# Ledger of designs, part 20: VH-VL binders against DNA polymerase type-X family protein pol4 (pol4)

Target 1, 98 residues: DNA polymerase type-X family protein pol4 (pol4), of Schizosaccharomyces pombe (q09693r1to98)
Amino acid sequence: MKILASSTNYVLHNRLSNSQYEDARSKIVNFGGEFTNDAAKADYIFVNYSQINRVRRELRTIGTPLETCVSCKLIVKIDWLNEPKESLTPGNPYVIWH
Below, E stands for the ipSAE of ESMFold2; O stands for the ipSAE of ESMFold2 at other seeds; V2 stands for 0.75 times the mean of E and O plus 0.25 times the DockQ between their complexes.

## First folded at step 20 (VH-VL; framework fv_patritumab)

Design ad2 (from ab1 with heavy chain T101A; at its last look DockQ between E and O 0.98; V2 from the best seeds 0.84)
Fold by ESMFold2, look of step 20:
Structure ad2 (fold): chain C 98 residues (1-98), chain A 118 residues (1-118), chain B 113 residues (1-113)
Amino acid sequence: as target 1 above (98 residues)
Amino acid sequence: QVQLQQWGAGLLKPSETLSLTCAVYGGSFSNYYWSWIRQPPGKGLEWIGEIDHSGATNYNPSLKSRVTISVETSKNQFSLKLSSVTAADTAVYYCARLDYAWDYFDYWGRGTLVTVSS
Amino acid sequence: DIEMTQSPDSLAVSLGERATINCRSSQSVLYSSDNKNYLAWYQQNPGQPPKLLIYWASTRESGVPDRFSGSGSGTDFTLTISSLQAEDVAVYYCQQYYTTPLTFGQGTKVEIK
C-alpha cells in the first residue's frame, strides 16, 4: 500500500513554478494518491507556505475558503513530497494545519 | 528599526527592462515577505508581487507575464525586473515589507521614480 | 480581484474640524473564521512613501495619534480624523488583504480649507 493510498490531494500553485507544480502532481500519483483540481474535495492540501494565514488567504482567493473543505485533514508543506519517509500525521514537521 | 534602501535607473525608453534593487537593514530578512508596489504620478497604489528569502514569488496576475522579482539572500536584497516597458509603467516604485503574519505593509522604502519616455 | 473604492476623492477641512473618509470593498473582507476585517489604512504625506495607520479596520499602529480612528465592517469602512492638524494634509488609502492581488483604494486627498 503506497504512502498516499486512499487520499485525495490538492496542490496550491502559488509560489511554485509550472515545473514544480507538475513535479508535485507526479509525486502524488507515484505515491498512490488521487489528484483533485478542487481544494474543497481534498484530504490533503500541499502548499509552498510556512504560515497558515497566507494559505487561508489564497484559498479565499480561489473561492474555496478552508472552512468549505469538509474533507481536509492536513495542510502540508510541499517539500514533504521529497521526504515521504514519515507518514502524514498532525505531529509531522511539514504539517502546518490539522 | 527596519530600513529599506532602494535604487535603480530612473529613465527608460519604451521596450526596455526596468530594474530596481532594495536592500534591507535592521531586521530579519528570512522571516518576512518582501513586496514591490508602484504608484503612477497622481494615481493610486498597485501591488506588483511578493518574494521571500527562498526566492519563491507570488505576482499580481495583471503584471505576471512581464515581472520577475528575485532575491540575493546573502546580501539581504531583493530586486524587480519589469520587461517591455511603456509609458503606462511610469511610476514611483516602492519596496515594502509585509507584516510577519498578515498582508499589510509596515515598512516602506523611499521610492524610486521611473519615467518611460521616447 | 476585490475592488476598493474611496469617497470622496478629495476634501477640504478646516483646522481642528473632523475629516471623514469612506472606503467600500466590492466583496466582504470580514473573515468569519476569526471575525476580523482584513482592512488597513495608510497616510501618504506629500513627497513621502505611505505610512501604515490602521490595520484590522480599527487597530492603530504604534505611534499613530489617537485622533485617527477606523471603523466599519464587511464592505463599508471609515477613517476619521477627529481634529485635523496641519501635518494631516495627505492622501489616505485603504487596502484589503483578504485576497490576492492585494488592492488599494484610489486615495482620498485631504487638504486644509
Scores: ipSAE 0.800, ipTM 0.924, lowest interface PAE 0.7, mean pLDDT 93
Fold by ESMFold2 at other seeds, look of step 20:
Structure ad2 (fold): chain C 98 residues (1-98), chain A 118 residues (1-118), chain B 113 residues (1-113)
Amino acid sequence: as target 1 above (98 residues)
Amino acid sequence: QVQLQQWGAGLLKPSETLSLTCAVYGGSFSNYYWSWIRQPPGKGLEWIGEIDHSGATNYNPSLKSRVTISVETSKNQFSLKLSSVTAADTAVYYCARLDYAWDYFDYWGRGTLVTVSS
Amino acid sequence: DIEMTQSPDSLAVSLGERATINCRSSQSVLYSSDNKNYLAWYQQNPGQPPKLLIYWASTRESGVPDRFSGSGSGTDFTLTISSLQAEDVAVYYCQQYYTTPLTFGQGTKVEIK
């Protein structure tokens, strides 16, 4: 049973190098998650931002403002993928929005 | 009392690389995002990009292929490199701080005029 | 990209009179989620860097004189200088921060008539 099983996941590319982006995608798959290229369909959105306002700005920029993502449960700092010790819940220290 | 001090070469030939540095005094470096903004003589302002203390960047797509913003966190400094310059890159270049939470600029450096010979 | 268009490009106003500067965005910068207009105004005196005057369309930055005020919503915004002073001779810029790239208006030069 993998920690991202049954989840659909999006990675916001802003502030990631191409290699960091691909590494994050690989980790999501290794953890059992499904990857999507559409933020509006994701359960979890992984970001390299510490402040939700800037994530909201970039989601507006790509045409998928947070309010259009019916499935979005959590926005998570991408570094969680490096050390996924705790399950993703609103109280997880890597979660910046729920 | 936050102050931004900037420096770098002001005269370039076409095809050279523009290089500027901004040092931050009197405030937290690690809690803010930092930007470069340019202003051609007699023209308006153009946002180049932003960086934070981790070195992660977000660039204006119009310049992304030629721009690199870097950080030296131990010195509270960040820098701009713009490759393959032409006369169109002649401008005053400013470093600036984004507000803690929002994307307007509350502190600006004094500016550095960079002239690219025609 | 959100394009910001100011009008007029320049204006001349007598000392003590009102100056009015307009800014229009190519799409709304009012975010429905928080009902805020992501719009700032800057003053750039000759030979100086820009200085923040107003954010959220109408909130004055600390230390900015009361004669500066901002208004408007959505796509149409106004900066008003209620009684022009000599030190207010400058170029004024609006800036949106709703999306990236962050974009500025082309500027409005204010001069004494």
Scores: ipSAE 0.773, ipTM 0.917, lowest interface PAE 0.9, mean pLDDT 93
ESMFold2 (binder alone), look of step 20: mean pLDDT 92; pTM 0.940

Design ad3 (from ab1 with heavy chain Y100F; at its last look DockQ between E and O 0.98; V2 from the best seeds 0.83)
Fold by ESMFold2 at other seeds, look of step 20:
Structure ad3 (fold): chain C 98 residues (1-98), chain A 118 residues (1-118), chain B 113 residues (1-113)
Amino acid sequence: as target 1 above (98 residues)
Amino acid sequence: QVQLQQWGAGLLKPSETLSLTCAVYGGSFSNYYWSWIRQPPGKGLEWIGEIDHSGATNYNPSLKSRVTISVETSKNQFSLKLSSVTAADTAVYYCARLDFTWDYFDYWGRGTLVTVSS
Amino acid sequence: DIEMTQSPDSLAVSLGERATINCRSSQSVLYSSDNKNYLAWYQQNPGQPPKLLIYWASTRESGVPDRFSGSGSGTDFTLTISSLQAEDVAVYYCQQYYTTPLTFGQGTKVEIK
């Protein structure tokens, strides 16, 4: 089973180049995850932020404040996709919200 | 005590590229987000964008196609480039620091007037 | 984008009298999750950069005189100078930080009458 099997995943584009964004999308698919363009439907949201408050700001900006993301389980620093060696759990060092 | 010093050319012709630099003294560069904000003569303030020490940027969509903000972390400096300027880009340009956590501005440079000839 | 509109554009107030500046946002800047208003006020004296006065709509920044106070919630906010001093001649701006782009009001110029 691939590490992101049965998950729906969103990538917040802020602070990513177009190349970094497309690379993240490709990695999600290669790890067995499904990609969504709608943050409200995601199980995991990948971000290039260390502070949850700035993620909350950008989710408000796109009209999907975190409180409306009923499916969201984790908000994760994007670097986890580069060398995923530990499963995504609330205790994972790359997780900034759960 | 944090101080922001800014410099760059103040007179441009249409189609040139605006280039400004801001140097940060007396504080942590790596822990904060840094912004450029402009003020056309006699008008309000417009946020241009922000950058951190890693070089990652977030831009005002209204300017995104023409704006590049960059960082030289070893010098505690960040820069603004605005391409293809017109008279509408005439403004005082400020560099500023965002609060550690929230998105209001706690320290400002003194401003640089940039005039684009008509 | 959240549009910020100030009123009046300009006001003249006698020394020692009260000055009142209004700011309205096109959308609420009150975040229900933390019950805070994402609203700041700045003072810009002639020839100077803006200076932070108030954040969270009503919290005074350190070193700001207590004659400055902020109030309001949601979409309607007020900056009050309880007893105008000569050094308070400036343009005042509100700023929202609820969403990006970060946006400012057009400014209110305060003068001595």
Scores: ipSAE 0.800, ipTM 0.921, lowest interface PAE 0.7, mean pLDDT 93
Fold by ESMFold2, look of step 20:
Structure ad3 (fold): chain C 98 residues (1-98), chain A 118 residues (1-118), chain B 113 residues (1-113)
Amino acid sequence: as target 1 above (98 residues)
Amino acid sequence: QVQLQQWGAGLLKPSETLSLTCAVYGGSFSNYYWSWIRQPPGKGLEWIGEIDHSGATNYNPSLKSRVTISVETSKNQFSLKLSSVTAADTAVYYCARLDFTWDYFDYWGRGTLVTVSS
Amino acid sequence: DIEMTQSPDSLAVSLGERATINCRSSQSVLYSSDNKNYLAWYQQNPGQPPKLLIYWASTRESGVPDRFSGSGSGTDFTLTISSLQAEDVAVYYCQQYYTTPLTFGQGTKVEIK
């Protein structure tokens, strides 16, 4: 029923204020998703970046390079959480990696 | 081609706030990330942080508590504020552009010497 | 943080001779996913801002003379100036862009002997 049901979700804090970060976590819960503080365990990674290479850089920085994420399906621009009109599929305009 | 012009006050007293501005000419402002980098006299370079046209920032953790980088997108400008300065903040401060895709710096401003004295 | 250490701190080389600068990172900057070394080199002439010379450890930026070359992988890198010219008197910096904070070596000053 809920658009993030059965998903484990990580929010990359880079380029987010603390209030923006907490708002994103609240929206994930409201959409039926669960959090992880370990990017390597996430199904979806939400980011404030348009370029995957900079996301990869920050994942390396925190010690969980993208290659260690066995579950990751999509990396998604965080603005999707504001208006989740279209489901998360590889073709979604907010998806930057799949 | 692309030119970065920077300005700001060069002489500060301890506890004041450093404030510098960088204006971008001859290129896209909105498609790139912009950085401040500093160099103490006779020393190496330290990355301070980055910003894009949306105003979102990513800072060096060593300076994060004192640093604010801001953008004025309508003027193609970005700025640096560093609060509570000490003599250790004396340096030449550069604005620079990150490559479109990767995190090396392809264009630099001429630098601004900021001296913190008593 | 990835620490970048250059050697030597200062180097004196005769005009027309080879200059060799080493850079070592505290962690590998070779990304296994794309097999690229996230390392750049900069030249800083006296009183000037740094200028990009090399990225990906060995790729020369456009307009950079052929006498500049980069080599190495993982944690150990070298900048070579095959035939030193007077205008090459500068401080040279390596920079990693594998992780943030972006970090630079302490610099190597190249002088004419």
Scores: ipSAE 0.775, ipTM 0.919, lowest interface PAE 0.9, mean pLDDT 93
ESMFold2 (binder alone), look of step 20: mean pLDDT 92; pTM 0.933

Design ad4 (from ab1 with heavy chain D52E; at its last look DockQ between E and O 0.96; V2 from the best seeds 0.74)
Fold by ESMFold2 at other seeds, look of step 20:
Structure ad4 (fold): chain C 98 residues (1-98), chain A 118 residues (1-118), chain B 113 residues (1-113)
Amino acid sequence: as target 1 above (98 residues)
Amino acid sequence: QVQLQQWGAGLLKPSETLSLTCAVYGGSFSNYYWSWIRQPPGKGLEWIGEIEHSGATNYNPSLKSRVTISVETSKNQFSLKLSSVTAADTAVYYCARLDYTWDYFDYWGRGTLVTVSS
Amino acid sequence: DIEMTQSPDSLAVSLGERATINCRSSQSVLYSSDNKNYLAWYQQNPGQPPKLLIYWASTRESGVPDRFSGSGSGTDFTLTISSLQAEDVAVYYCQQYYTTPLTFGQGTKVEIK
């Protein structure tokens, strides 16, 4: 069973090059996840930030403040996609919001 | 306590590259986001972008195609390059520190007037 | 982008009198999730770097004199200097931090009448 099976995933583009963004999308698919271009539909939001308030700022910027995502379970540092050794749970060290 | 010291060339010709450096003294470099901000004559302050110690940047879309902010963490320094300058880029340029958590600026450099001849 | 507009561009106020500076944002900077206004005020005295005065629209930064106060919500904000002192001659800026790009007002110059 793939580690992102049955999940819908969004990648916040801020602080990522276009190639880093596409790489993250590819990893999500390889891990069995579905990708969405709409943060409001995501189960997981992957970000290149360590502080939730800056993520909230950027979600407001794109018109999808975090409160509009009724399905969102976790906001996760993008580096988790490079070495997903442990499942995504609220206690995972890469999780910055749950 | 925290001090930001900035330097760079103040007079440029059109098409040259603006280059400024900011050094951070008396505080943590790695725990904060760092910004460049400018004020063209007769206009308000304009945020150029932010960088953190890893080198990851977020730029004002209006300048993104011409701007590079970089960091030299071992020296506690960050720099601004703005390519292909015109007279419209004449401004006082400031380096500044974002608050640890929120996006207002708690420490500022003295500013550097950069004039692009026309 | 959220545009920030200050008024007036400049004002002259007698020593000891009240100075009032207005700032309007093109969109609300009140975040319903935390019920806070994402607005800051800065002072730049002649020959000095800009200095943070107020954040969250009304919270005074440490070391800022009590004569400075901020008020307002949503799109309309005010910085008040209750009794102008000679050292308050400066340009004042509002700044929103609700969205990026972070944006500032054009500045309001305060002078002694």
Scores: ipSAE 0.677, ipTM 0.896, lowest interface PAE 1.4, mean pLDDT 91
Fold by ESMFold2, look of step 20:
Structure ad4 (fold): chain C 98 residues (1-98), chain A 118 residues (1-118), chain B 113 residues (1-113)
Amino acid sequence: as target 1 above (98 residues)
Amino acid sequence: QVQLQQWGAGLLKPSETLSLTCAVYGGSFSNYYWSWIRQPPGKGLEWIGEIEHSGATNYNPSLKSRVTISVETSKNQFSLKLSSVTAADTAVYYCARLDYTWDYFDYWGRGTLVTVSS
Amino acid sequence: DIEMTQSPDSLAVSLGERATINCRSSQSVLYSSDNKNYLAWYQQNPGQPPKLLIYWASTRESGVPDRFSGSGSGTDFTLTISSLQAEDVAVYYCQQYYTTPLTFGQGTKVEIK
């Protein structure tokens, strides 16, 4: 089964070019994941940030504070999509929040 | 202690591109986010955007179409370009460091006055 | 965008007396998750860049004299200088860091009466 099968995924656009954003969306689909435009409904949120507090700031900015995401399991550094050597678990080094 | 030194052309004509550089001394470059902030004469402050050493940027939507912030990590430098300037872009431009964790500014450059003539 | 509005625009206060500066945000900057107010205050002396005074609405930055204090929550904040000194002549700015763009108040100029 594909590594993102049965997951709903959001990509925070901040600090990504349009081409980087579209590339991330394509990788999510290729890995078997569904894409959502609503961060509050995601299982995984992919971000180009290393610090959770700055992700929290941007989620507040778009009106979807992290606390409103009932389904959210992990916030993950977007570079994981380039080389998903290990499945997404709280112990994965690309995970910045769980 | 951390010092930010900034430079660039201070006199521009309309339609030119503003270009400023900030060099970071006496501290870590790669562990912090860096910003440009401007202040028209006698007016308040406007955040332009932020960048980190990888080159990833986040811009004020009000300026996004005209602004580019870049890094030269090997030199501990970051720069601002603002295209198609008008008299409304006349301001003192500051480079500044965001706190390690939070989004207030703990160190500022001395500022560079940029004047756009008619 | 969260707009920050300061009052008054200018204030004249006698040496040794209290100066009070107000800041109002167009939206709450209190984050329910950590119960913190994402608000900072800066001092800008003539010809100088801004200098951080206070963060989290009420926490003084290291080296800032204790005559400076901040208070308030949600949308209404106050910077107080309990006993104005000559070196306190400056423009003061509030700044929110709850959302981006990061935004500042228009400034309050404090002068000696």
Scores: ipSAE 0.665, ipTM 0.901, lowest interface PAE 1.5, mean pLDDT 92
ESMFold2 (binder alone), look of step 20: mean pLDDT 92; pTM 0.937

Design ad5 (from ab1 with light chain S32T S33A; at its last look DockQ between E and O 0.97; V2 from the best seeds 0.84)
Fold by ESMFold2, look of step 20:
Structure ad5 (fold): chain C 98 residues (1-98), chain A 118 residues (1-118), chain B 113 residues (1-113)
Amino acid sequence: as target 1 above (98 residues)
Amino acid sequence: QVQLQQWGAGLLKPSETLSLTCAVYGGSFSNYYWSWIRQPPGKGLEWIGEIDHSGATNYNPSLKSRVTISVETSKNQFSLKLSSVTAADTAVYYCARLDYTWDYFDYWGRGTLVTVSS
Amino acid sequence: DIEMTQSPDSLAVSLGERATINCRSSQSVLYTADNKNYLAWYQQNPGQPPKLLIYWASTRESGVPDRFSGSGSGTDFTLTISSLQAEDVAVYYCQQYYTTPLTFGQGTKVEIK
């Protein structure tokens, strides 16, 4: 089973070039995950931020504040997609919220 | 203590590119987000965008098509370029530091007046 | 965008008297999840850059005199200078940091009457 199998995934576009954004989407698919354009439906939200409060700010900006993301399990720094050797758990160093 | 020093050309003609640099002294560069903010004469403040040491940026949508903020981390510097300027871009331009966690500004440069001729 | 509107645009106050500045946001800046108002106040003395006075609507920044206080919640906020001093002649700005773009009020000029 692939590392993102059975997951629905959102990528916050802030601080990513269009190329970086598309690369992240491709990696999610390659790892067995589904992509969503709606943060509120995601199991995992991938971000180019190290601090949760700025992620919360941008989720408010796009109209899907974090509390509306009822399925969200983890918010993860996007660099995890580059070397996903460690499973996504609350203890993973790339996880900034759980 | 932290101080921000900024410089760049103060007089431009229409269609030129505004270019300003901000150097950070006496504090951590890599742990903070950095912003450019402008103030037209006698008017309020407008946030232009933010950048961190990695070079990743987030821009005000109103200016995004003309703005480039960049970083030179080895020199603790970040810069602003604003293309295709008009008289409407005449303003005092400030560099500023965002608080470590929250999105208010705790340190500001002294400002650079940029005037775009008629 | 969240629009920030200050009133009055200009205020003349005698030395030692109270100055009151209002700020209204077009949308609530109170985040229900943490029950905090994402609102800051700045002072800009003549010829100087802005200086942070207050954040979270009511928390004074270090080194800010206790004559400055902030109050309000949601969409309506007030900056109060309890006893105006000569060095308080400035333009005052509110700023929201609830959403991006970060936005500021148009400013309120405080001068000595």
Scores: ipSAE 0.804, ipTM 0.919, lowest interface PAE 0.7, mean pLDDT 93
Fold by ESMFold2 at other seeds, look of step 20:
Structure ad5 (fold): chain C 98 residues (1-98), chain A 118 residues (1-118), chain B 113 residues (1-113)
Amino acid sequence: as target 1 above (98 residues)
Amino acid sequence: QVQLQQWGAGLLKPSETLSLTCAVYGGSFSNYYWSWIRQPPGKGLEWIGEIDHSGATNYNPSLKSRVTISVETSKNQFSLKLSSVTAADTAVYYCARLDYTWDYFDYWGRGTLVTVSS
Amino acid sequence: DIEMTQSPDSLAVSLGERATINCRSSQSVLYTADNKNYLAWYQQNPGQPPKLLIYWASTRESGVPDRFSGSGSGTDFTLTISSLQAEDVAVYYCQQYYTTPLTFGQGTKVEIK
């Protein structure tokens, strides 16, 4: 079973080139995840930030403050998509919020 | 004490590219986000964008098509390029540091007046 | 974008008197999750860069004299200088950091009357 099976996933475009963004989307699909353009519907939000408060800022910017995403389970550093050896759990070193 | 020193050409003709550099002394370069902010004469401040040591950027949408912010981490420097300038780009340009966690600016450079001839 | 509007554009105040500067945001900058107002104030003395005075609407930065105070919440904020000194002649800016782009008020020039 693929590592992102049955998940809905959002990629925050901030601090990604268009090429990096498309690469991340492709990896999500290859790992069995479904992609959403609506952060409020995501189970996982992938970001190029190490600090949760700047992610919260950008989620407010796009009109989907983190608190409105009741389905969101994890916010994850985008680099996890390059090295998905470990499943996404709150203890995963790439997770910055759970 | 953290100090930001900035330099670059102050006189440009329309269509040229604005280019400014900011050097950071004291404190950590790699732990902070760095920004460019401009102030047209007699007007308020406009945030241009931010960059970190990795070179990842986030730009004001109003300027994104013309702006490039870059970093030279080995020199603790970051730079601004703004292409296709017009008289509307005449301003004092500041480099500044964002607080470690929050998005207010705790250290500023002295500013560089950039004048675009008419 | 969150637009920041200051009033007045300029004011003249006698030395030792109170100066009051207002800032209004086009939408609330109060984040209910942490109950903080994402608002800062800056002082820009003539010929100098801006200097951080206040963050979280009311918290003074280190080294800022206690005659400076900030108040307000949501969309309406005030910077108060309780007893104006000659060195306080400057332009003052509010800034929101609730969303990007980060935006500033147009500035309020404070002069000695």
Scores: ipSAE 0.779, ipTM 0.916, lowest interface PAE 0.9, mean pLDDT 92
ESMFold2 (binder alone), look of step 20: mean pLDDT 92; pTM 0.935

